# Designs tried in a protein design chat: VHH binders against LysM domain-containing GPI-anchored protein 3 (LYM3). Part 31

Target 1, 370 residues: LysM domain-containing GPI-anchored protein 3 (LYM3), of Arabidopsis thaliana (Mouse-ear cress) (q6npn4)
Amino acid sequence: KSTIEPCSSKDTCNSLLGYTLYTDLKVTEVASLFQVDPVSMLLSNSIDISYPDVENHVLPAKLFLKIPITCSCVDGIRKSLSTHYKTRTSDTLGSIADSVYGGLVSPEQIQVANSETDLSVLDVGTKLVIPLPCACFNGTDESLPALYLSYVVRGIDTMAGIAKRFSTSVTDLTNVNAMGAPDINPGDILAVPLLACSSNFPKYATDYGLIIPNGSYALTAGHCVQCSCVLGSRSMYCEPASISVSCSSMRCRNSNFMLGNITSQQSSSGCKLTTCSYNGFASGTILTTLSMSLQPRCPGPQQLAPLIAPPDNVPKELMYLPSPSPSPSPEFDDIAGGGSSIAAVPAASPGGATVSSSNSIPGNPANGPG
Key: E = the ipSAE of ESMFold2; O = the ipSAE of OpenDDE; V2 = 0.75 times the mean of E and O plus 0.25 times the DockQ between their complexes.

## First folded at step 17 (VHH; framework vhh_6fv0_2)

Design t3 (from r1 with V110H; at its last look DockQ between E and O 0.44; V2 from the best seeds 0.00; counts 0 for: pae E 4.4 > 2)
Fold by OpenDDE, look of step 17:
Structure t3 (fold): chain B 370 residues (1-370), chain A 121 residues (1-121)
Amino acid sequence: as target 1 above (370 residues)
Amino acid sequence: QVQLQESGGGLVQPGGSLRLSCAASGFTFSSYAMYWVRQAPEKGLEWVSTISWSGGDTYYDDSVKGRFTVSRDNAKNTLYLQMNSLKPEDAAQYYCAKPRTYWNPDWLDHRGQGTQVTVSS
């Protein structure tokens, strides 16, 4: 099967699902629906995991979440098949598809994915494979690091609104999705590129290829290290995770610097910056690198995305994609161009100056032999 | 409402040809890649072909490569499938489909009633 994104069976990537809660659910319940780490899910949404009992926090209906998933390749097509759903009382394939999974999957797809099971009657407790959409596009958008969100279009959505919401452009969305025009219908699933930070970890690191959407967080190194993609930047910053209990040493070798420590000293010659940076996780060891640099100016504080409290309510701002305020049509003030008759001043003929000059310079000669 | 209407199916001998058409309405046809899928008796839906919104890119299942040609007329909101060198294994109900995902043929939201293709000696 050929798609705009061909893949090989061994090729996986990180991806995101846009998911809107159909009902009030605990963090753990939502995470269970997608079989993802609840902490990772929260961090993907910049939710503060330091809150007590955050895993049992009830997230409100209609809350939009970015769910981190692994995107796989099945028969040359990108999709996730790692999610299983255990049927409940009164479940139908339709209710599962449309409500529980918010239209990310169709009843028919569920049926196909579970072709070995008679789904004519859904017994309670039946385990269903739930295929989920995902895209990788080599982790790039317009040659820049990107993570792709699969977004189910709502009836109130416009391409412009979606573009604005996710800090991209209509053109980019149209192109990424191989559309002829930015016309969308409810139920469409768009691949939305999110600006992201790509890690430079060594290939032998288990977290090689870590990519974090801008303004989001991720845990790595067995939940010992929390990394963030700095707002408005492509710089990844990592520090010890607040929830870390038993972690390997996070010190930079031969220094007193700990992971995430940055010191700056301004001098007449510039700003001397010393940084203890995360360099991946390998063989159960947190890798760190001490770097020193001289910059013209000391950097300001890192603008990490603020961690938000677990939401109890859906912010109104998140419910309504701001309708693009009609850009005020520039009132073309009909500046009545007063036809000032600028008189054609006659182009004077200036004269033919002759200049002659001669000079000769000479000849010379010589020689030699061998 | 999205409407798709397939036509052009029929009975042909092995080696014969058919041209399927799909009339589309209720959406901006020219904005979407379109799909042909088929379903044989006692089999699931099988992807046959995809054509990009512009018609510039076409994709085929290996089983039909070299024999089938997908095309479209955006002005007429019509999708076509030229089927040559038909084989008995091509016998199926053929459907035109509009995708939900623009990059994944498994996410189809709408298809027509289909048109029956029978290949028999």
Scores: ipSAE 0.761, ipTM 0.897, lowest interface PAE 0.7, mean pLDDT 87
Fold by ESMFold2, look of step 17:
Structure t3 (fold): chain B 370 residues (1-370), chain A 121 residues (1-121)
Amino acid sequence: as target 1 above (370 residues)
Amino acid sequence: QVQLQESGGGLVQPGGSLRLSCAASGFTFSSYAMYWVRQAPEKGLEWVSTISWSGGDTYYDDSVKGRFTVSRDNAKNTLYLQMNSLKPEDAAQYYCAKPRTYWNPDWLDHRGQGTQVTVSS
């Protein structure tokens, strides 16, 4: 069987959409197009969320973002129906599909998903379901954990170029898409396997199946826990989130260790390693696991994935290929790919992470961020 | 321009057989998994079968498993559906579909006009 196949279960998975902004949009406006958490969206792209008023920051046209979504099984087909769009002045099904959603959907798919609504004339304010393509990792495949990105093929793309951009191979792309040859057509959608850090949370955790692409972050446990996946790693590192407020205890039971603490002790028998790790979110409780192990060699300091500042433009040298001139609107054939957020900058040094305990969680006396 | 042309439908008795064909042009047929879907009156589109680009892997909805067989001839750019032991609930307009996604059906983007299958009870 291929890694991707028609589905029959109600199981869901985490997935990503490759989205290129069709115009300048605030962070909140992009997040609203997909009904996703704005700060989670930024962290999925390794964008630092510590900046003031980051949710009102204006992102530039042609910026490429990975949009985290939940992928479901609908009538034997993997897709998402959780995205809704409220129509604006001068919208058509064509402009919504090809411009607003960057070719991730077709006008015909919108029509079918909204068969109960009269679409012959699109009144302003009409709420439409936007079906979006996605895929789930098949656990029977003996390979590294993978997170799938739905990528709309551009006119300038080659299979080799896509493989290099997303740190995968033409062989992997061909295999996961069950292709006969590496021939691609502009406007088609590839499932791109991204290397990822997976979790081993119990099935009863609400964030069961949490998976983070290499070089990225995720927020979970109601903005209380921030997890990172360093390039080349298979295991995520989780700590209290930089924006956390009003969170349940993050102390590992029967210890003074806080979530994210790692202590090493050299002994006559090797390195004694004690860690307080995140084990999922269940019934409002942040679950932790304290583990002790003996290893031959003490590991170095914990490294974090690099973060970038919220972008003001799409730098030609770093983030996108030149568009055909002139092309002021987002069109499929001139949407430039930017540098991947996974590999946007060279890894210079580990990000700041504390492995010491913390007994205080920031809170607000009257009002604060969620 | 992508074109798909279904044929081979008709009227059969319960327990009868039909063989549907789908002629494809305007794209690299051998690069894509292909799909059969159907639509009964006052019903939505229903997935029936999938075949991989090589024909090496086939998948079926539970309601047709063991009765229907999907196949393809990449040299002739043709997709087939052999339907045996037909039941009244199999009566529908049948479509072949080229996905826009390489891995699952997108019959809404590119499908033919369909071919009608009618089963007398």
Scores: ipSAE 0.155, ipTM 0.541, lowest interface PAE 4.4, mean pLDDT 78
ESMFold2 (binder alone), look of step 17: mean pLDDT 82; pTM 0.834

Design t4 (from r1 with T50V V110T; at its last look DockQ between E and O 0.54; V2 from the best seeds 0.00; counts 0 for: pae E 3.0 > 2)
Fold by OpenDDE, look of step 17:
Structure t4 (fold): chain B 370 residues (1-370), chain A 121 residues (1-121)
Amino acid sequence: as target 1 above (370 residues)
Amino acid sequence: QVQLQESGGGLVQPGGSLRLSCAASGFTFSSYAMYWVRQAPEKGLEWVSVISWSGGDTYYDDSVKGRFTVSRDNAKNTLYLQMNSLKPEDAAQYYCAKPRTYWNPDWLDTRGQGTQVTVSS
């Protein structure tokens, strides 16, 4: 991987921002900061969107969120420029950069992005372009589907801790970020590869290239279909969205199966599996595919990531990356192995038996013709 | 504390050459990609060139491609920018910078005081 991800102006991808709330904010307020769909944001974090009035739920300060963004290419460099911020009373470029956007952008970058605007005095209501970091890396890590999270390093962070938190390795982080050593400083921004499920939808589908981080969810087909990346798997599972109001037919053609329906029948020959699967969205139509397969064993229940209630408090587990407890160095008990002088019993020279045998076998000649 | 000190700027004629140097201290220089940025009068900061931690990968703004060469000596904690075929539009304060992003040169972290490059006939 090149140190700098090459890109062309036409290339976009899905990416994630690691964002820590600087204050208590409503779901819609957070979403507005990044100009993203609030439902999509919640699902990216496995938050249950079925909760009443979830968009008005107040998320607590210091909560870490994965914000789904579109990564673009600007002047050959990966950036997101789709975010705009309307200045508020007492805002400074510094406060906007460091607090509101949690260090994802610098004051200088804001200034550069808004070079046509005199930012010497920030008037209330000024609309600012906020450049945000992102990476695509062709949607892969080590040849496997991956979505990249831009993560702002905190003072308490270690490479090992970050690796553990996001189920990767120090080596992988170092490589992905083209670092010479796993040395990080507070304020650095790391690209963190997240294991993901990549869709196999047709190219003509509007949701072609859908990629979902492992253990998270995404809405597609105009919020009619909810897809999940199965925990510990690279399998994508899609079902009708709970919030779906007016959707095209989700029935598999020539069947009574609906999208997401799976039936299994164990037989002497194996498990017969019938699945009505999502196959993308095209021309306002939900595409479905009925598949039948014979497997040796019937699969267990799909381990979808549990949807969590909208958080009111920051889970302790999310605040403190557990410092890798130093694995107790196995005290190699120097078992002073007593040198028992096992006497070298002289291995006897057993004798060279000669066996001769002869046998002759002769045979035959045969024949001739034309 | 991260410190960067640029040198090597000066006055040159169009078509001339300069070599900029940047001495780095206060961080593990060899761990980071480094980049050059410049600021012309009445213009914003623009990136010029980026080099990987190892020096194996380099990237240039289109405006300087083929004319500028970035290099580094990790043993000396020094970043270089060879500037050939200088143009009047290259006149700027040049800064060595440590990025915040390892893969993207556009996120500034720390820069030096800069060195002035003037191109005039």
Scores: ipSAE 0.667, ipTM 0.861, lowest interface PAE 0.9, mean pLDDT 86
Fold by ESMFold2, look of step 17:
Structure t4 (fold): chain B 370 residues (1-370), chain A 121 residues (1-121)
Amino acid sequence: as target 1 above (370 residues)
Amino acid sequence: QVQLQESGGGLVQPGGSLRLSCAASGFTFSSYAMYWVRQAPEKGLEWVSVISWSGGDTYYDDSVKGRFTVSRDNAKNTLYLQMNSLKPEDAAQYYCAKPRTYWNPDWLDTRGQGTQVTVSS
C-alpha cells in the first residue's frame, strides 16, 4: 500500500495533531478545540499533572502540543471528524482555519465538510465540523511501532531541522511522505513518524493495543498503573500510579516482586535483568508477568533512569508555573467538558516559578532528541 | 506563487474521449504527487485520480477505473488525464491539484481554474 493511496480500511487508529497555540489558552480551552480529554492531552506531552487544578492552568501562545486524536477512514479518506467548533463574533472560515486551528485545515475543507449548511453568511454560534488530517500507515515505521504526527510546516523550518526535532531522518520523512526531494513549503503538512512503545497484552485486555509515544506517559488499569516510554525505547515501563485509587494486586505470582520492580544480577552470560511487568487489565485484575532479559553489563542506578522515565523535553516554564494565574483568555463555547482526575496533590508547593527567556528562534518543542 | 492551468475540456458524446492537460509553475513539480478532482454542478469536490511524484504509482476512483489514465511529464511540468469511454456522469469541472498533505488526497493546497467536460448526446 502506497502512502498516497486513498485508504480502503474502515479501521481507526490513534494519531497526533501538531498544534501551536495562537493565543494564551487554558488547558480546558485547548482540549475543547479538539474534543479531547485535558489530562490525556497533558500526558501525551509529558506535562506534569501534579499541580493542583491543572486543567485551569493557562498555556502560553506559541506552545506546541501533540493532540491525541482518532484517525478514521471514511469513504476512502483519512481524516478525523470528531472536532467541532462553535463560531464566535468576527470569525471567518479563514480565521478559524489559519489561526484557531493553526493551519491544520483549510477554509475549503471546512466548507466541504459542512456542505449542508449555508456558509455564505457565518452566523455566531454556528456549529462546524472541523476535518483534520491524519495518518495511520499501520502504526509502524520501518517495522518499528510508530504514531504519526500531522505537522504544519513553518516558514523557518528546514527538513533537516524537523528531522532532528522529532528524532527521525530526512530520508525517512521523504519516504513516509512520498516526496521526490526533501523540499518543503510553509503551510504544507507532513506526516512525521514518532517512535513509540507498543504493548503485547492479550486481546481480551481492556487496554489491548496500548501504544505510547517516546517521551510520554499513559495511565491505565483504572488509574492504577502508569506506563512510560523512554526516548529510543520500543518497550514501555509500567509501575503503580501515584494517584490514590483502590487497586487489585500488583504482585507477580509466586514471587515477592511488585509491579515495576527491576533487579539486576551479574552472570557468566552477562547481566540478567528481571522485571515484574504489566500485562494488561482484564475483568478488574491487573495482569503481571516476570520478564527476564540479558545484556552485556549490569547497569548502575544512573543507567537505569532512562529505562524508567522519559527525559524532560518540554520548556521548563510550564512545569513550574503557579496554579491558575488571573490571565486574560479568550472565551469559547464549550462543546464538552469533563475528564479524568488529575494527579495526586503535591505535598509541597512547586519550586519558585521563574519564566525563562522566550525562544529567539522557534523550535525545540516537546519530544526533543534523546 | 503556485499556478496550475487546466486545458483540454469540451463537449463530447457518450463513449467519446478527451485528454486534459495541466501546466504547473511556481513550485518543484517533480517533488509532489498530483491529483485530478472534479466537481459537478451543485456537488462537492470528488477525487478522480492521483499519481506519485515519479509517475510510478497511479490510483483511480472506482467510478473511472479502467477508463481514465493519469500521467505526468516532469521535464515539462505537465500533468495529463486521458479520459476514454466518457459517460454522462463524468460531466464536471475538472481540476488538477497540488497536495498540501503528501499522503492524503483530500487535503489539497492549490488547484487551477478548471476545465469543463460536458457529455451529451
Scores: ipSAE 0.358, ipTM 0.718, lowest interface PAE 3.0, mean pLDDT 77
ESMFold2 (binder alone), look of step 17: mean pLDDT 80; pTM 0.806

Design t5 (from r1 with N104E V110T; at its last look DockQ between E and O 0.48; V2 from the best seeds 0.00; counts 0 for: pae O 10.8 > 2)
Fold by ESMFold2, look of step 17:
Structure t5 (fold): chain B 370 residues (1-370), chain A 121 residues (1-121)
Amino acid sequence: as target 1 above (370 residues)
Amino acid sequence: QVQLQESGGGLVQPGGSLRLSCAASGFTFSSYAMYWVRQAPEKGLEWVSTISWSGGDTYYDDSVKGRFTVSRDNAKNTLYLQMNSLKPEDAAQYYCAKPRTYWEPDWLDTRGQGTQVTVSS
């Protein structure tokens, strides 16, 4: 599979943009930069949306977020043109590209995408199309489900460090990006393959092709259904969403089972498992499927990806990490083996003791002096 | 810094041939797919061809397929475009480019100053 030729398909896919905040921004302000749903954005980053007024929460500068987008084939090129930006006082093409959009676009790319407009002078309030890079999994047949993250290479990055952070390998990164060697330059954009859970919804479903990266969540069906993807899983688990909305029926047909219910019964021939599964959203209706299977042993309780509190600060270890050695580091990779780099957003936020709100303190010290 | 220098353009009669070169420095040339684009007067940039990092895969716009051949010499950090059977419609400023996105070489990131190809009698 390759992206060397221009694309020829009209198909779209889900994709992710790796975005670093250039300043403190509310959740709604980040979401508005990309025309994405704010609560879906939070869930894509494993951020708990059950907090009051979470959409007005202020996210800190330098926080890294994965922004869920739809990736299209436009003029033979895989890109998103659905993002637009209204210029503000003191904006330049350079500041919009490098700061506001975190280097996901260049000033020349903005100029080419807006060639009908004279951009030598930017009036306040000018609406610009912001072309953003993305990729779709082009494989057919049975293969590992993958979501591609568009990642802007930082000056401190190495290929090995990126691979560890996103739970992939240098080999996979070089192959996906059709590279001859793992040499990267700051400001380059790398496609990072993330393991994901895929759906088998019918093509007429409005959320056809839903795919969720490992360790995260998605909202669908008009915020009525919340789907999760546990680390190491290829199949998503969907249940009624945790937010208050008005929803059509989530009951499986010919049963009293609600969407997300799993009932097990141990017997002499194994475990009888009855599930009510989500099958997509069509014409205002939440589609469900009741299924029954026999397994050797009853499974334990359904596991969900862990959620984190809305972040107030960026973890210092990501801000102050020195440049790694260029040589391979088998011992250090073995020491850090496991899930520590899988959850990039949780690693960018405090890992344990910051869930308590500091907004109840008039002095606003989230990090005390001691 | 990334530097790309095109050469080999000029004036040629319809049906003639030219060979363009692009000297690259400031990056690991052999790690990247490379591409040629062109710009005619009052037109936007048009993709012409792409070559994989190894040179093993080549791709062309339909308008030049069979007439143009892209190649590379990774030992010399040089990209080439052999243009045969040139038409007046091929007249343009030609640029070589290193993509900013490793997987999508038709996205423009960095390009040289270009070399002019003129086809007329």
Scores: ipSAE 0.019, ipTM 0.497, lowest interface PAE 7.6, mean pLDDT 77
Fold by OpenDDE, look of step 17:
Order: C-alpha cells, then structure tokens, then sequence
Structure t5 (fold): chain B 370 residues (1-370), chain A 121 residues (1-121)
C-alpha cells in the first residue's frame, strides 16, 4: 500500500501523545491506559519521580500530559498498536474514543482494529486494541532533531496558539502536516514537532538513538541513568538516576569523575572544562567518556528544566491557552505628511580640476651572470 | 458538522468506467488530503487512493494503479475518482474519507454514506 510517509514494519520511532485526562486518574492508571512505563511518562512531563509515592498520585482531570509511545508502521500507516484497553461498565466505542482516549482514536478505528471481535455488544472486560496516532518524520524537523507530538485540536485552539504553546510556528505546523492552509477543526489531530536532543551514542549501544524533547527527561541504562535535554539547547546531559539501586559503575575510566560531573576552571587562556559524560549502555555496562576542553568562557549552570511535583490541580491558565489576541496591527497613522515643496536648489557644477602629475621613477638594469 | 456525500456509483460491465464524486462540507476542504476507501462484501475497509490538499500528489493502492485517477476541485469542495477498466474485484461500497491526522493516511476518521459500485457481466 502506498503511503504519504513511507514506512515499513521494521521502522519504528519514539513519539508522543498529547493526552488530556478525562477524569482524575492515578499515575499508574494513566500509564496503564497507554501501556507505558509510568516513570517514563512522568519524566516526559518533567515530573519528579523521587516524589514520595508518586505512582499512586492522583493526577487531576483536564491535565495535559505528553505520553511517550513507540510509533510503528502498520499497513503503510504510522500507528501505534501496542495499546490495549479493557472495557468497563457502560463503555461504548464512542466513550472510549472520545473520553478515555481524549479523541486520539475514533470509534471506527477501534472497530477496524478489532474486526475479529463482535463489538455490537461491548461486554465488560473485552480487550480492545486501541490504534493510536503517531508520526516519525525521521526524527527531524527542518533538519534538526525533533519528536512529534500527536495533538488533538480543541474547540478553543488556534494554529497560532498551538504554535506558541509548543514553541514552533504556524508555518512549520502547516508544513509538517502538509496542510494547504492553517485551518483546523476540533477533533483534528496535528503532528507537532518538538525540539529535541538527539544522542550520539554508539550504534552498538542499546539506547542508541535516544532522543529527548527539550525540557524533558528520560531514563536509560535500566533506570540507572537519567538524561535531560537542556532548556533552549540541543545538548543532552546525563547523570545517575535518583532511583538507581543496582547499577554498573558510573565512573569515568582512570578518573575520579562520576557520570554527570563537570568541573570548570577559568584561566588566562580560557576555561578548562572536564566532563564525565554518558556514552550509552552496552552489554549491561554504562559507558562513560571523560572529555577535556578549553573554552573561551566557563559555561554557566546548565539550565535543566525544573522537576515539578505531580500536579494536584490544573491552573486555569493552562486550560485556556489564551488565543494570542491578534496584536492590534499598528494603525499606521497615515501621517499625511504635508508635501512642503522644498525648492530644488540647483546643485552647482563644480569644476574639473586637471591635476597632471607626471612622476617618472627610473629603470635600473641589473646584471647578467653565468 | 463534517459532511461527505458520495455519488456516481452504479452497475457497469467489466472494462467499464465510472466517475465517483464526493461533495464535502463542514470543514475547510482545501486544507486536507482526501481519501477514497472501499469495502467489498465480507471484506474490511481498504484504502484506494489519496490526494494531497493541493491535488499535486496522488497515491493509489497497487490494485487500482493505472486504472483509477483521483482528483479534486477545491473551489467546489469536491473530490473525484475516475475509475477505468473496472474489474469484478472492484465492486464495493466506495467512501470518501477525511483524515483525522493531516499527514498520516488515517482515512478511518470521517466517511460519507458511500456509493455502491457493482461490476457484473
């Protein structure tokens, strides 16, 4: 089958779902809905996993979350089919689609995905495949690392508002989604590119290709290493995870530096920077690299996104991203500049001075020999 | 509300031709890629064709390549499917579909009532 975005069954990528909670749910319940690691989900949203009993924390209704998923290729279409839903009392395909999954899937899609099951009567406890939208676009936007968020358009949304919310542009959104115009309707699902940090880990690393949205976190190396994408940067920073229990050595070889340690020393010649960096996970071993560099100036503190406590409420401000009020077009006050007829004073013809000068300087000859 | 109305189906002999139309309303037609899908008896929905928002790009299932042509008139909010050299296996209910996603060919989101194409000698 021909596809707009070429993909194969072997072609997978990391992607994100924009999900708005339809009701109060525990962290684990939300994670279960998508069959994702709750810790990964929390870190994708910069929620502090060290928060006591965070897994049982109740997230409030209407909270927007970025859910990390694996995007696959199914019959030439980018979809995630890894999610299953067990039906509950009073569930309908409509309620599952529109409420439980917040419009990320349609009833028809659920029906098609479960074509072998008679869904005319939805029995309690029926296991349904939930096809979820996702996009890959080779992990890039405008040739830069990006992760794509599948975003369900709300009635209050504008393209400009969405662009602003996710630090992109209307043009970029329009292009990414192959739209002829930036027109959206409620219920549409947009692919939203998010700036991301791409890892440079070796190909043999099991976490090769790690990509983290800007301002977010990820766990790797069996939850031993926490990586972040530095705010406003494409630089990835990794350190020992706070929840790490039994991990391989995180020391840089032949040094006292531990993973994530950075030392800087300003000198007259510049700033000497020593960094013990994460270099992937392979064969059960955390790979580290000690690097030394001389920079003109010592870098400031890394601006990592602050980890937040799991939210108890959704601020109203976050619910209603103000549609950017169209900045009033500056009324160019047509200052009818009065055409004062400044009289063109006749620029005088100044004279063609001839200066001749001659000078001759001479020829000298020098000589021949053998 | 999004509305799609298919027309142009009918009974044709093998080798015959039909032109399907889909009238779209309730959304900005020119902003979306559009899809033709079909469902034969006792078969599931299958993708037939996609056309980009501008009409500049067209895609076809292998089974219909060279025989079917998708087009659109954005000024008229109408999608077309010219079907030539029809085969018995082309017999199906044909649907015009709007994607839920703009880029991925997710044609399962919104469809019309469909138009029946029958191919019989």
Amino acid sequence: as target 1 above (370 residues)
Amino acid sequence: QVQLQESGGGLVQPGGSLRLSCAASGFTFSSYAMYWVRQAPEKGLEWVSTISWSGGDTYYDDSVKGRFTVSRDNAKNTLYLQMNSLKPEDAAQYYCAKPRTYWEPDWLDTRGQGTQVTVSS
Scores: ipSAE 0.006, ipTM 0.231, lowest interface PAE 10.8, mean pLDDT 84
ESMFold2 (binder alone), look of step 17: mean pLDDT 82; pTM 0.833

